# Designs tried in a protein design chat: VHH binders against Type II restriction enzyme HgiCI (hgiCIR). Part 12

Target 1, 345 residues: Type II restriction enzyme HgiCI (hgiCIR), of Herpetosiphon aurantiacus (Herpetosiphon giganteus) (p25258)
Amino acid sequence: MNYQRSFEDLEFNAIKWWPQELSATVAEASVLPILISSQDLFISILKLSGTHPEQIFDVINAAQISANLFLKHLVVLADYGGEMIKRLGKEFQEIFPRMDSTLEYYMNYTFKGEQYTYIFKKLPIKGLDNSKLAIDGKAIIEIKPLSDLYRDMIMILLYGSTTEQFNLAGLEKCEIGTILGKNEIIYTYITQKYLYVSRITNGANTNSLGQIAQTYVCDILSKYLPNDYSVTRNGKILLSDLNSQDSTKTSFDILVEFADKKVGIEVSFQVTTNSTIERKAGQARDRQNRMHAHYYWIAYVIDGAGNFERSGAVRAICRYSDCTVAYSESEIAVLAAFIQEKFNA
Key: E = the ipSAE of ESMFold2; O = the ipSAE of OpenDDE; V2 = 0.75 times the mean of E and O plus 0.25 times the DockQ between their complexes.

## First folded at step 4 (VHH)

Design g16 (from g02 with G50T; framework vhh_3k1k_2; at its last look DockQ between E and O 0.01; V2 from the best seeds 0.00; counts 0 for: pae E 20.2 > 2, placed apart)
Fold by ESMFold2-Fast, scan of step 4:
Structure g16 (fold): chain B 345 residues (1-345), chain A 121 residues (1-121)
Amino acid sequence: as target 1 above (345 residues)
Amino acid sequence: QVQLVESGGALVQPGGSLRLSCAASGFTFSDYWMRWYRQAPGKEREWVATISSSGGTISYEDSVKGRFTISRDDARNTVYLQMNSLKPEDTAVYYCARVTFLGSTYYTDYWGQGTQVTVSS
């Protein structure tokens, strides 16, 4: 009864971004969640950094974003992958010129129509790769401060398209430096590029993130439910077809069982918009009807900033469920209370 | 008030030599890096040479290396460009420029009015 949620109730109780305790596991599976959750901060830094070519370093320090996370945004938006970073390191001396009287390398670049020269402070170095820059796997959650190496890399990724070396070094898409301080252009540019990246990379990582989401819910449920309750991931139960006399096995992300009582649980945590929630919404009414025909219940754990952009789908799930909660320990505890009340009624 | 005044431009024969001077005023000359640029008719300005405030860092555009020498005299607030083995393609207006730093980036913030060098061929 009091376990019913409106869309507004659910959104109010939502965390929208992955829990801190899952940050390393999530980052190992996909870098996209941490990029999307830090996107507004990244955009704000770009909007405030239009006065001179290196102002961005002062803004990064003031904003307290890690240098490796900031660099990862640039790498992703410029399509400057790990093999290109390795080649940059190996061929640096062939790519960039050196001062006649010193051993320092430099790049000539353009900012707001004016010519500038940047003197590299650390590059070239041996073994330049994603690992050295802490921008791959779980290393992305490490809080790295600005260093001479990060400053050098950030300058290349911001202004590389304006250098004479842009073709030789594959820096054609390194153009964010040209839009610094241009507030309207920045928002559209960044959000459109991330929409593209999300669509291209989403398919491969969806299953891994879904399993992480399910495991967290199972762990919390096991903490709050009696030990004699069975909690099974990817559980299947035999249900009669509403349009047939036959019974078919129906799968749920999580199945909670005790004696002859069952609750099927669907889990969705999406930081970017995804058609997965609309599929769950489309199935919700029929799944609830099938469960009710056996005197069983259906529940959902729904969260993620991307899912709440699909308000119609979330409202349908709230309407055609016995309990829908958001993705926090306190919300999953409400789900556990719902299950206990139904099993003891 | 920052001023840069070039002098020494002239008509010369191929293979000849010229020394350009740039007299600086209105700022502490010894604190600044200085540059020479040139601009041929119908072309963009191109960088020629750079000298650091200490004189310890010097660099040249590839086509002038071994032929041109940049130097400075801080007692006279003057930067020089010694031009040897002049070629017709060196014909241009030559500009003195002041360089300033912001972090590890440097750029030109003031320019002179230029001095004409013509190499006849």
Scores: ipSAE 0.378, ipTM 0.675, lowest interface PAE 2.0, mean pLDDT 88
Fold by OpenDDE, look of step 5:
Structure g16 (fold): chain B 345 residues (1-345), chain A 121 residues (1-121)
Amino acid sequence: as target 1 above (345 residues)
Amino acid sequence: QVQLVESGGALVQPGGSLRLSCAASGFTFSDYWMRWYRQAPGKEREWVATISSSGGTISYEDSVKGRFTISRDDARNTVYLQMNSLKPEDTAVYYCARVTFLGSTYYTDYWGQGTQVTVSS
């Protein structure tokens, strides 16, 4: 069996979509039901917010919608995924100017043909991401008040496209403010966008989906591997740094162990394009080298349309992997065979 | 009483230059951001340029970038708009405006009467 696969080989066996058996689980973990149930309220808020650029905050408060849920709607509608949010956070100081006198960051934007200046209240902050904003996984069901951070983010999502910085950090997608108060088009706009960006909801729940993906792979591996093999999620291995005398615990999505033998497995199933596969690709060479230095092996389970859109990253992973398989049961069985071969050698 | 009085509007040929002035009174000029707007016949008033109280922050509408320059002289309580390379589409009444802060947003609260700029061959 060919365990080292090229991009083309891997793609040939790729399913690119969630298996049917996981569809229900994915649906349960999806924020989509929550978005759908609150969609009418969200639409109403937008309809009532067309008079003044910051009127939306009053309407949000009056409507008693959770701030994180409202923000999630905007993020989904704008196709402004977790990667963009992270980028915004990291590059914030480079994107937006500061006032000379107060050193506060601000944003010049346009609303109904008039120019305004919004002074950020909380941004920039370190570690801006979906988790920080409580718009991922189960956090979306948590009630969050309209804090300064949410106000800042909401303003960006509404008016970012009208700023001079529109070409930075995906701000060109942030145009929702242009439809505020336009009752005739809001419903159509939202419904069309939701259909178009429904895929983003999967990206926003990357952590939850990632866990689902890992669990699936673990279950299948457990099915095909001997019972005396240990299969664990989020396992850690102490690995020596090749460039230092220091040892660090390295995490793997799945860790398979038998006696003194170990296989670290990285799992990535992406239906949308995000930075996760790029990160894994960037770390792949070093991880393989460190694993090999300890006589361990590294494998990847990679699938999903989003991952395959990033061909460079996938190729890199294929290059620096001992075994790369797709997300189907048959392919995971190949991974199991690989593991058994290595452990029985 | 807050007053803004624009001056300097004239008829000029395409490619010409003009400098507009806005004299402010009735408030502490140095504490406020200032803006220029313009309104062409049959069109809505549009923002042209902004200058912060310190003069350190300046912004322009895209169509005037590289051609127009906003500046201020706090000693004279005056904001200026230097307009170079004028085009017929720059024809409009130009208004000076004071910017004030409310909540998290700056907005315009006072306007001048405007000065007519006409660019024609």
Scores: ipSAE 0.006, ipTM 0.251, lowest interface PAE 10.5, mean pLDDT 86
Fold by ESMFold2, look of step 5:
Structure g16 (fold): chain B 345 residues (1-345), chain A 121 residues (1-121)
Amino acid sequence: as target 1 above (345 residues)
Amino acid sequence: QVQLVESGGALVQPGGSLRLSCAASGFTFSDYWMRWYRQAPGKEREWVATISSSGGTISYEDSVKGRFTISRDDARNTVYLQMNSLKPEDTAVYYCARVTFLGSTYYTDYWGQGTQVTVSS
């Protein structure tokens, strides 16, 4: 089988976005992938909601987007974090007026130069926080209907900056309602916010996105490879310098071993563009040469919409690898077949 | 022109098994992700399972994991839901659904008419 794929063949077999079965684990590490993958739908909802201030609720229902995911988009865009949400909940009765006749709280806001009144349907509540809104961590993938609480929060995040109370509880940040229906402004504004979030929210944890990616590959390889093959994450190989006595431990995202045979595997899954794939591409020729000097092989698992934006780097990796596959179970099975072919020779 | 027709719904006893089928027409079936949803009386429609266009990516709601299996047969333009170890709380109308893309975003754009599954003694 031809394991050294072209860029075009690799991209054709790519899934581009994280597998659904990893959604909870990925969301615990970063909400950015689910926000980016739902971004165009979110933008479309905002573009279609420019004629009446509550039209957005009909559009949300028609789009079938989960209410907590839609709210999370607003929270991120407004930079209205969990501490501000808690403060909003604690100070709600001091911020918003209450009607004498009904005892309901309300918000006077402005939409396209006209004043409106929104009567809160559920707020205030005790203990308002990100957990009650299901916008934290893996709760974001739960499918939530457009409840009264979500309606109230969405109205605040859209129009809070247009109220006379705008200087209270960070409401000056709640301005998305002012751009509803304004196509070019919406696209630029929202795309800039997600690029900014990507730059500042990258970080490591126990289940960082990189570790999630390599664990998935390891699990699938272990299913398809003989039980006596060793499959390890973050494996190291002693690779000698051909012109010296020194040997250097060289790290691979995944190391597969059987007897004296080894395959080093690099894994990259990136839904946004970043420089990680450029580093792997820059190392590819040297790493292949050093592996081949020891009669070892090198392979790559490359996927994610962002990686394929870096076509020069991906082409270099394809050129300087013994096997390149995308990030699906069927593609990782092809990698397993490559390993068995090399280990049986 | 898009049509999704579910079949196979029946009355079964708790612990029983049932296989639902969804016949698709009016679009290139192999290009689309497919989902199953269900709706119990008086409740909102809830997601059950998803299968990618290649069949390589599959996801389940937590309450059905290990009991339900989604699959597809592109030659027959059909998606299946194998339901094992059925419980009374699985009683619902089951809908198949097509997933479409708006930019990079996945959402459901077409629904079948549904097939009734009833789990009771």
Scores: ipSAE 0.000, ipTM 0.113, lowest interface PAE 20.2, mean pLDDT 82
ESMFold2 (binder alone), look of step 5: mean pLDDT 87; pTM 0.877

Design g17 (from f01 with S52T T58I; framework vhh_3k1k_2)
Fold by ESMFold2-Fast, scan of step 4:
Formats: structure tokens, sequence, C-alpha cells
Structure g17 (fold): chain B 345 residues (1-345), chain A 121 residues (1-121)
């Protein structure tokens, strides 16, 4: 009982965002975690950028956000994927008009009911793609400063929906420029857009992120536990049913074994809110009772800003577990101490 | 004090022609890009035509291309809009505007009071 946490204890010890050593691996699996962890900064930049169409560049320079990360927020929220970016590059000369005097390309756009013209400084360029812009999973963690190329791209993604070319270049959703400085609507608009993006993205990447989360816990446990303890992912054990004398095979995200002693561990790290943790919460009491019937223990590693938005589920897990820790090396070390104490009792 | 004063608006028959003038004062006219905009009753203001400070680059909204011509006379501090083959849908208040820049963005910082063009039989 010494290792049980309240919701408040768990939240206090939580990191809420993915550990730095996992940032590259997580970003390759999904760009969503880095976007969600920088979302408040992104929103603050939008709120401060309402005075004129290019004020945002001054705010970006003053803020601690890389230009490529800022651009990634815009392309994701506008549903402007890599193929759209490649098409923009290939068809740029057909999409945007050119100044006769300077041969520079331009776009006419609207900001706060007034007409503006932006003159591109770098576009068009050959081979425009996610890699060139450092917004693919491999490069998104790189810190790129604002450049003429990034300024050009950001202007298109902010104001593209207000241009005459919006139907030609797939810029219909490039509308964030229309809400700059509108503080009352920015937070709700951006968070609702990200909820939509999260629903679509989570379906594709949930399994990969779950595997990453579990592997990290296993690696840290292996550092802190004696070498003769078995640490197995997706481990199965035979447990008796409460309503019958029949035994059922039950799986755990991680199973730690030594001699005849076992600890089953469930892992959940979610930066966006979802219903997955409610499933674990609903199963918690029954799983604990069945483990205890065999003199085994159940533990949880629960973290992520999204999971803490599900306070009822997290409280149920804390109540119906022998040990619940947050997600960091120091918290997993507490879990390792719990396991050693129980196995040596 | 920057001032832009439009003139030349009138009632004209469909297929007719009008020339609008905009007299500028209070700034060095030759340093600025100039634009014409229009606003029809119950509609938003729309851009019609633009000309750079050198007169070397000229642009038009698609619905007026081939019918309207923008020009400037820096010696007279005046920008013109020649409107040919006028249609009822060209009926609007026409505004002269001074263009400036901020970063790589050009925008309108001063407007005239407008001149009414009515195209009807």
Amino acid sequence: as target 1 above (345 residues)
Amino acid sequence: QVQLVESGGALVQPGGSLRLSCAASGFTFSDYWMRWYRQAPGKEREWVAGITSSGGSISYEDSVKGRFTISRDDARNTVYLQMNSLKPEDTAVYYCARVTFLGSTYYTDYWGQGTQVTVSS
C-alpha cells in the first residue's frame, strides 16, 4: 500500500510530454506529440499577431519556436499534406501570377477585410517537399530559423483561403490568418481542429506509440531490477475467474517474474485525450482481484497530458492498483523498488 | 496630410466608357504603388487594378481584364482608370488607394472618398 498514489500525487510527479530521449523515435511514429506539446506556444503566437499580416514573423522571432515546427502546425491544421506541398512546388508558376517588372511571383490575399499583396522572396523552388522544409518526422525536431522560404510558405498557409487561387492549389483550409488577434475564438478554433486531427492520426499511430511507451518502461526496469528478474512485453499469465473455477489467460503490457512471483504492468502514455484509458480503468478492479487471488500484484505506468484530463479513469486506476507511477526514469525506479520489495517479502 | 481625390464618376449606358482620375497630394506620389478598388451596394470592397511606382508592372482583377486600363502621370500626381465596354455589374463606388509595404507585403494605407459609377439604361 506504500506505493499507491492519489490522482494528485501522480499528476504532481507526471512529465505530461514525451521524454527527450524518445523525441526522434516518437516524431517518426507521429508528429502529433510534438505539436500538442507546443500547442499553447503556437496559440500564444497567433493571439499576439493580429496587428498586420506579417507581424507573426516578429512574434515567431521573439518566441522560442522553430520556424519548421511553426510551419508544421499550419500544414497539419490546414490538412496540407506532403503531396499537396509537392504539387504546389510543381504547379507554382501556373497557380500564382508574376510581376512584369521584377519577375517575382505574388499572391493577393485578405486580412481583416483589407486587400494585401505578398511578393514571394524564394518561391518557386525545385524539389519542394516535406524534407526540404524540415517538417517530416526525421527533421521536425531540428531547430530551423525563419528564412525567406519559411516566410513564403507561412504566408501561403495563413492566407491561402483568401486568395483567388485557393481552389487551384488546394488552399481552401489555409485560413488561420483570418483569426489572428481574435483571442476569443483562437483557443477554441485551434483546439477543436487539433481534436479532429488527433482522431484521424491516432487511428494510424496508436499501436506504434504504445509500443514505444512500453519499450521505454522495459528498458528502464531492466536497468533497476536484478538481472535474474524476467521482464517480458505482452506477457500472459493464467488467472482464475471470479465467477467460476475456470482459469483464463490474461495479458499485460509488461510482465515481471522471479521464481513463483509475478507483477503485471499496464502502460498508458497519451498526450491527447482518448477513451483507451477508460478501458483500463474499467478492468482495474477485476484484474487486481484476480491477481491478488494468486498472490500476484498489479501496477500501472500512467502519464501524458491527455490521460490526466480523464481524472475519473486515473482515480479508478490509482484505487485498484498495488502501485501506480508516472512516466519518468525516477518514477519507474519507484516501480522497480516496489517490485523488489514484494518479491523479497 | 495625405489626400486622394477621385473624379469622373457618372451615369453611363451599357457598352459606354468612363475615365476616372485620382489626384494625390501630401506625399511623393512617384514613390508609391497605386490601386483602384470598387464597392457595389450590399457587397464587399474588391480590388480592380494596380500599378507600381515605376509604372512597369500593372495588374487587373479577372472580370475587368481587357476592358479597364490603369495608368499614371507622375508629373501631375494622378492615377487614372480608363473603363471601356461598361456593364451593369460594374456599377459601384470606385476608390483610389495608396499602396505601401511592410516586409514583403504590399497593402493600402490611404483611401480616397470614392466616386460613384452607375451603368444603366
Scores: ipSAE 0.239, ipTM 0.554, lowest interface PAE 3.0, mean pLDDT 87

Design g18 (from f01 with S54T T58I; framework vhh_3k1k_2)
Fold by ESMFold2-Fast, scan of step 4:
Structure g18 (fold): chain B 345 residues (1-345), chain A 121 residues (1-121)
Amino acid sequence: as target 1 above (345 residues)
Amino acid sequence: QVQLVESGGALVQPGGSLRLSCAASGFTFSDYWMRWYRQAPGKEREWVAGISSTGGSISYEDSVKGRFTISRDDARNTVYLQMNSLKPEDTAVYYCARVTFLGSTYYTDYWGQGTQVTVSS
């Protein structure tokens, strides 16, 4: 068996998005992965929803996206955070006017240069917040159907910037409704906004997602490796510095040991593009040389849609590793087979 | 062919009254919500008053509440706007509109030609 992977081999065997069994744990750590994995679907819904202001509800139903996930895309893109949602709920009656006879609240908004009036069916309600809307933490993975509450919230977030109330409720950035039917603009607008959001969000969530990624690999390796092999997270090895006479403790995401044999494993799962894979790629040759000097081996588990957009970095890792696999159980089983072959040679 | 024909616009002094009428034809009038809108020179069109198909639901823009009254006569296919205590700020072209709805959104699908109301001393 050849353990040398090409970029094409890894991409073919990649899952690109977090495994279903990790969905709740990942969502609790960061909402960004589920947003990025559903971004193309979200964009498609916007592109198909340009003929009238409420066409989007029919398209949402046809596309089988959950209403809470769709709402979360709007919330994030409009920078309409949890405190703003709470304030909207508390001050709703001061923000929006009421019909004289029906006592229902309404908003006047603009779509394609024409004025429309939306009648709220559920708002206002007591205790409006992220939890009530199932748009934060693990609740984001719940499959909520379109309800009167979700319709009300979606209308505010789509058209809020065109309302008379936009200053009172902080709806200045609620402008996605103004680009419905402008297909050439939609893709660029949404992807550029998400690039910005990813930069702000990734710094805060990188460590927790990294720990989740490493734990999954450890669990599968422990399933496939003999019981007498030690599998240690954040394991340290004393290695000679090839450019000096110093010996330093070098950390690996995962360290597998048996007797005097060692394999250091680096893990990277990134759904968004960032510099972390390029840093690992830049270190790959030196780390392999230092491991080989001690008759040890180096392996990588590389996956995520964002990492595969960095083809040069992934190719460098494939070139300067003893084994590189993608993130599925079957790929990690190949890594386990590599380790057993090297330890039993 | 849907037609909405407004009448009753005139020059009046502040504090005066006018009754606008809108004669509808080409559709089943009793099935539709009706609205009055107005547009002053250089400004966007503004909703003024609305009445449901049954007449059971009526709504007004805040600045005209207590001064204007919308009503309908389905036997005559006519919607009315009674305007009392007129102010210079009420000067505009007044438009009758047929309103339909899709889901929870109300919108205008047909407009009249408009009738000019001028409030000036």
Scores: ipSAE 0.296, ipTM 0.615, lowest interface PAE 2.6, mean pLDDT 88

Design g20 (from f01 with D31S G56S S57T T58I; framework vhh_3k1k_2)
Fold by ESMFold2-Fast, scan of step 4:
Structure g20 (fold): chain B 345 residues (1-345), chain A 121 residues (1-121)
Amino acid sequence: as target 1 above (345 residues)
Amino acid sequence: QVQLVESGGALVQPGGSLRLSCAASGFTFSSYWMRWYRQAPGKEREWVAGISSSGSTISYEDSVKGRFTISRDDARNTVYLQMNSLKPEDTAVYYCARVTFLGSTYYTDYWGQGTQVTVSS
């Protein structure tokens, strides 16, 4: 079995996005992965929706994106948090006017220099919040169709900044409607906004996503490795510095042990580009040299669309590891085969 | 061919009154919402008043409420804007507009040529 991997080999075997079986657990920890994986679809919908203010609903239906996921993209880009949504619900009657005879609420807005009036079909409702819209936690993975409530919310988030009420309840941030069909600016605008969002949100959830990634690898390894092999999360190993005669404890995301043999495993799954992979790459050579000095081995599980944008770091990890695999059951099985081969040699 | 022809624009003194008329042709007038808009030099076009196809729903921009009255005569295919207590800031070209809809969005698909209203001393 050939355990040597190039960057190209690793990327070919990569899944790039979180496994479906982890979708609920990942969504509980961070909404960012599902937003980034659906970003291209979201951008395509905006590019195709430039001929009429409500054309976007036909495009959403044709594209088969869930209404709650589409809405979540808008609330994130507009920085329209849960407290703003609650405030919109509570102050709705103070924000939007009513028709004289029907008593329906309406919004006067601008699209491509022309004035339009939208008649709300469902709003206002009591208890409007993220949970009712299925846009937080694991609810984001639910497939919600376009309902009157979602249509009303989407219209506010697209065109709120163009209304006379734009300075109320955070509506000044609701401006995505102004770029619909403007292909030359959409991609840059959306991707730059998401880069900013990624920088803010990554810090808060990075530890939880790392633990999810490591647990999955441990579970799969335990399935493929003999029961008498020890598989430990956040395992520590005493490595002697042969030159200085000092001993230091070194931690690995996963440690696999049998008798006097050890393999240390580092895990990284990143859907967005950040500096974490570069830090691992910078340590790779030293860690491999120290493990080899004790007749131990080092392996990596590397995946995620963001990590593969850092080709230099991934290539360094491939160069300074004994085995590097991507993040699928079949790839982790290759890692298990590597471990068994080294322990039985 | 849809046509909207405004008339009644004039020079009036502050506090005066004026009635604008919009004669519609080329479509079933009674089936459409109608609106009046205005545009002053160097400013964007703004909505003034609207009336539903049935005449049951009537709405006004806040600055004209109590002073302007929109009405329609379906037998004559005409929409009217009665303007009372005119102010210098009411000076604008007034446009009649046909309103249509897609989904829950109402929008203007045809405009008249406009009629000039000037309120000055």
Scores: ipSAE 0.069, ipTM 0.535, lowest interface PAE 4.8, mean pLDDT 87

Design k03 (from k00 with F101W T105D T108F; framework vhh_3k1k_2)
Fold by ESMFold2-Fast, scan of step 4:
Structure k03 (fold): chain B 345 residues (1-345), chain A 121 residues (1-121)
Amino acid sequence: as target 1 above (345 residues)
Amino acid sequence: QVQLVESGGALVQPGGSLRLSCAASGFTFSSYWMRWYRQAPGKEREWVAGISSSGGSISYEDSVKGRFTISRDDARNTVYLQMNSLKPEDTAVYYCARVTWLGSDYYFDYWGQGTQVTVSS
């Protein structure tokens, strides 16, 4: 079997989004699968909502998207996280003016060059947070109707950057209202922003996406490898420096061992881009050379839409590895075949 | 066609117990996450409990944790909600839902018809 992969081979075999069997586990740790699966619907709503500033409420109702899911897209794209939402609630009366006659709070905002006033229907409320808005990881799947509270929050997140209060309330990135109906730019704006927003993933130590990705690879490898092969997560081995007789502890996401034979495996599944893949790419040549000096091998499991945006890094990994596969059972089975061939030779 | 049929709702006194069942048909039950939701009159529908396709991941809303237990029987295509130490605040119509994602299009839950739980003396 040919275990050498090009970037093009790897991308062709990539799933780019989490496997269906892991969707539920990932959803409990991260909102990303639900956001990605609803992204095209969200974009369609924005494209159809360019006629007047509150038209979006009619389109949301017609599209049958839950109000909390729609709100979560806005929160992610505006980088308006839980602490900002709590601060908005706490400081609401200091941020927004109140009408003398009705005592209602309001905001003045701009839509397509014209000035409008929105009167808040529920805000301010005590204890405003992600839980009250059902936009955290467990609650995001709840189907919330478009209530007055959701209307208030959506208006702030759509038009906040055009208000006089934008800098006081941290609403500088709340600008999606300015692109409503601009079909030529909406798709690119939304999809590019999702690839670079780190806040859309929940990062708990035991529930991190990296831990989930590594566990999946270990489970599939254990299924396909002989029982006497050792499969260890976060394994460390001592590798000699060829130039100095110095030995350095080297860690791998997964280490497969049998007798005196070893394969170190690095795993990266990133749907948003970050520096992790570039660090792995920068280390790839040195790690391969050091492993080969001991008659060991190095492999990578690389997938995720965000990682493929870093084509230079992925190409470097493909070039300086003994086996690189994408993230599916069939791809990991190829990795298992590679390991067995090397260990039996 | 997807079908979810809830049963087991009844009138019980505070401190009582009930077991709800949701019989699923029209899809590969073992491949899907299942959830329980509830809705009281004049309130929004709220999530109660969830169980993964494998049964390995289980989650609960804080107000029911320690009192309610979700489980599934893939051989019978059924998800259960065991409710103990029931409170008047638990009075609601309880709904079973199938969780799914449609690629980059959108996610949705298929909902059952609901079963009424009333906790009152």
Scores: ipSAE 0.000, ipTM 0.103, lowest interface PAE 20.4, mean pLDDT 80

Design k05 (from k00 with L102Y S104D T105S T108F; framework vhh_3k1k_2)
Fold by ESMFold2-Fast, scan of step 4:
Structure k05 (fold): chain B 345 residues (1-345), chain A 121 residues (1-121)
Amino acid sequence: as target 1 above (345 residues)
Amino acid sequence: QVQLVESGGALVQPGGSLRLSCAASGFTFSSYWMRWYRQAPGKEREWVAGISSSGGSISYEDSVKGRFTISRDDARNTVYLQMNSLKPEDTAVYYCARVTFYGDSYYFDYWGQGTQVTVSS
């Protein structure tokens, strides 16, 4: 019944990660959300995999992470792009030697001071690329089991830097195998790498993810609101400056209108910690005051694990809003109920 | 206690033959791949021959192929290296090693003390 939430109430009702039904669309826009949401699981796998050089495969199976997603974490950390993967495939025979009896390819590598030989089970294959490994675009959400191809690729990305061939085809960066089982080293190394990747990736796809977030809210609102209510993405409204008599056009992520009544909605879904939410928080009081001066209302849809790390900003938004909900169908239904109550008052 | 004990090393003339034995104890011999290695003075240890646990897979270094034969007798817990048409460059200490697998990776966890083979006139 009360539409104004505390931070604690909002966080309790939050999903923190993108809805399952948006997984493909989000993955096409950015790989970062799925990597960050699986990062703790990935780190746990590395921490538990210190006993044997292939213990990691048992841990991956026990942890229920898809093999392609696990491989993508290694690819990102090693800065092993699609061009390097294609080069590895093309030059495989020049990089790795063959067994005399079986004609299988192998690599000699080091794990915790001991020398090991790994026998490739599937590599080389023709046309090796991101698509064949299901680590690009929407393919990243496919649940691939740990196959011989994934085992071969994972071994290269873990131990490539320790091989005699380390200076070929970008293998010098394939070093995660050297830190397996080392708790403090793993956590610091991985989280620092992902902060850097997060900054670059968010800059590249900020608009796409924001538009996906807004479209989902619009779709759910349209489901719960009367058909004669106008729901407009990137809506603009003329609002008065309370300290002067000037009026300015103000944009909202979503604008809901019926007759002379309006609710402006701001949407933020962020899985990584950044300062974008702080801008919305800094504007919240002024935007609410200006909307109220016209007998309009302001609401927010706030979610994402990264946003909840900015507790001060989220508390400010909760304080200076008429309704704040998290990012689930049931929460957006509460927002729809708020809108109907205000429009029928 | 796991033990590998090589025997059969001797002085032989070029063109001669010699049979090396490696007696294994302290483990289920029939479950392990076995390899022979050699080390000449001033050189790194090099692989010579390998045999799978079943005996179905056998492999040789190119320089010994056609002259050396690896075999195993699981009833006697012994791996053998039959060396024919010996050359002066075959002079080395010969070692047997137990192969241990972790998935598709392997390493050598136990080595014998070695047996000296000298080929000279």
Scores: ipSAE 0.106, ipTM 0.529, lowest interface PAE 4.5, mean pLDDT 86

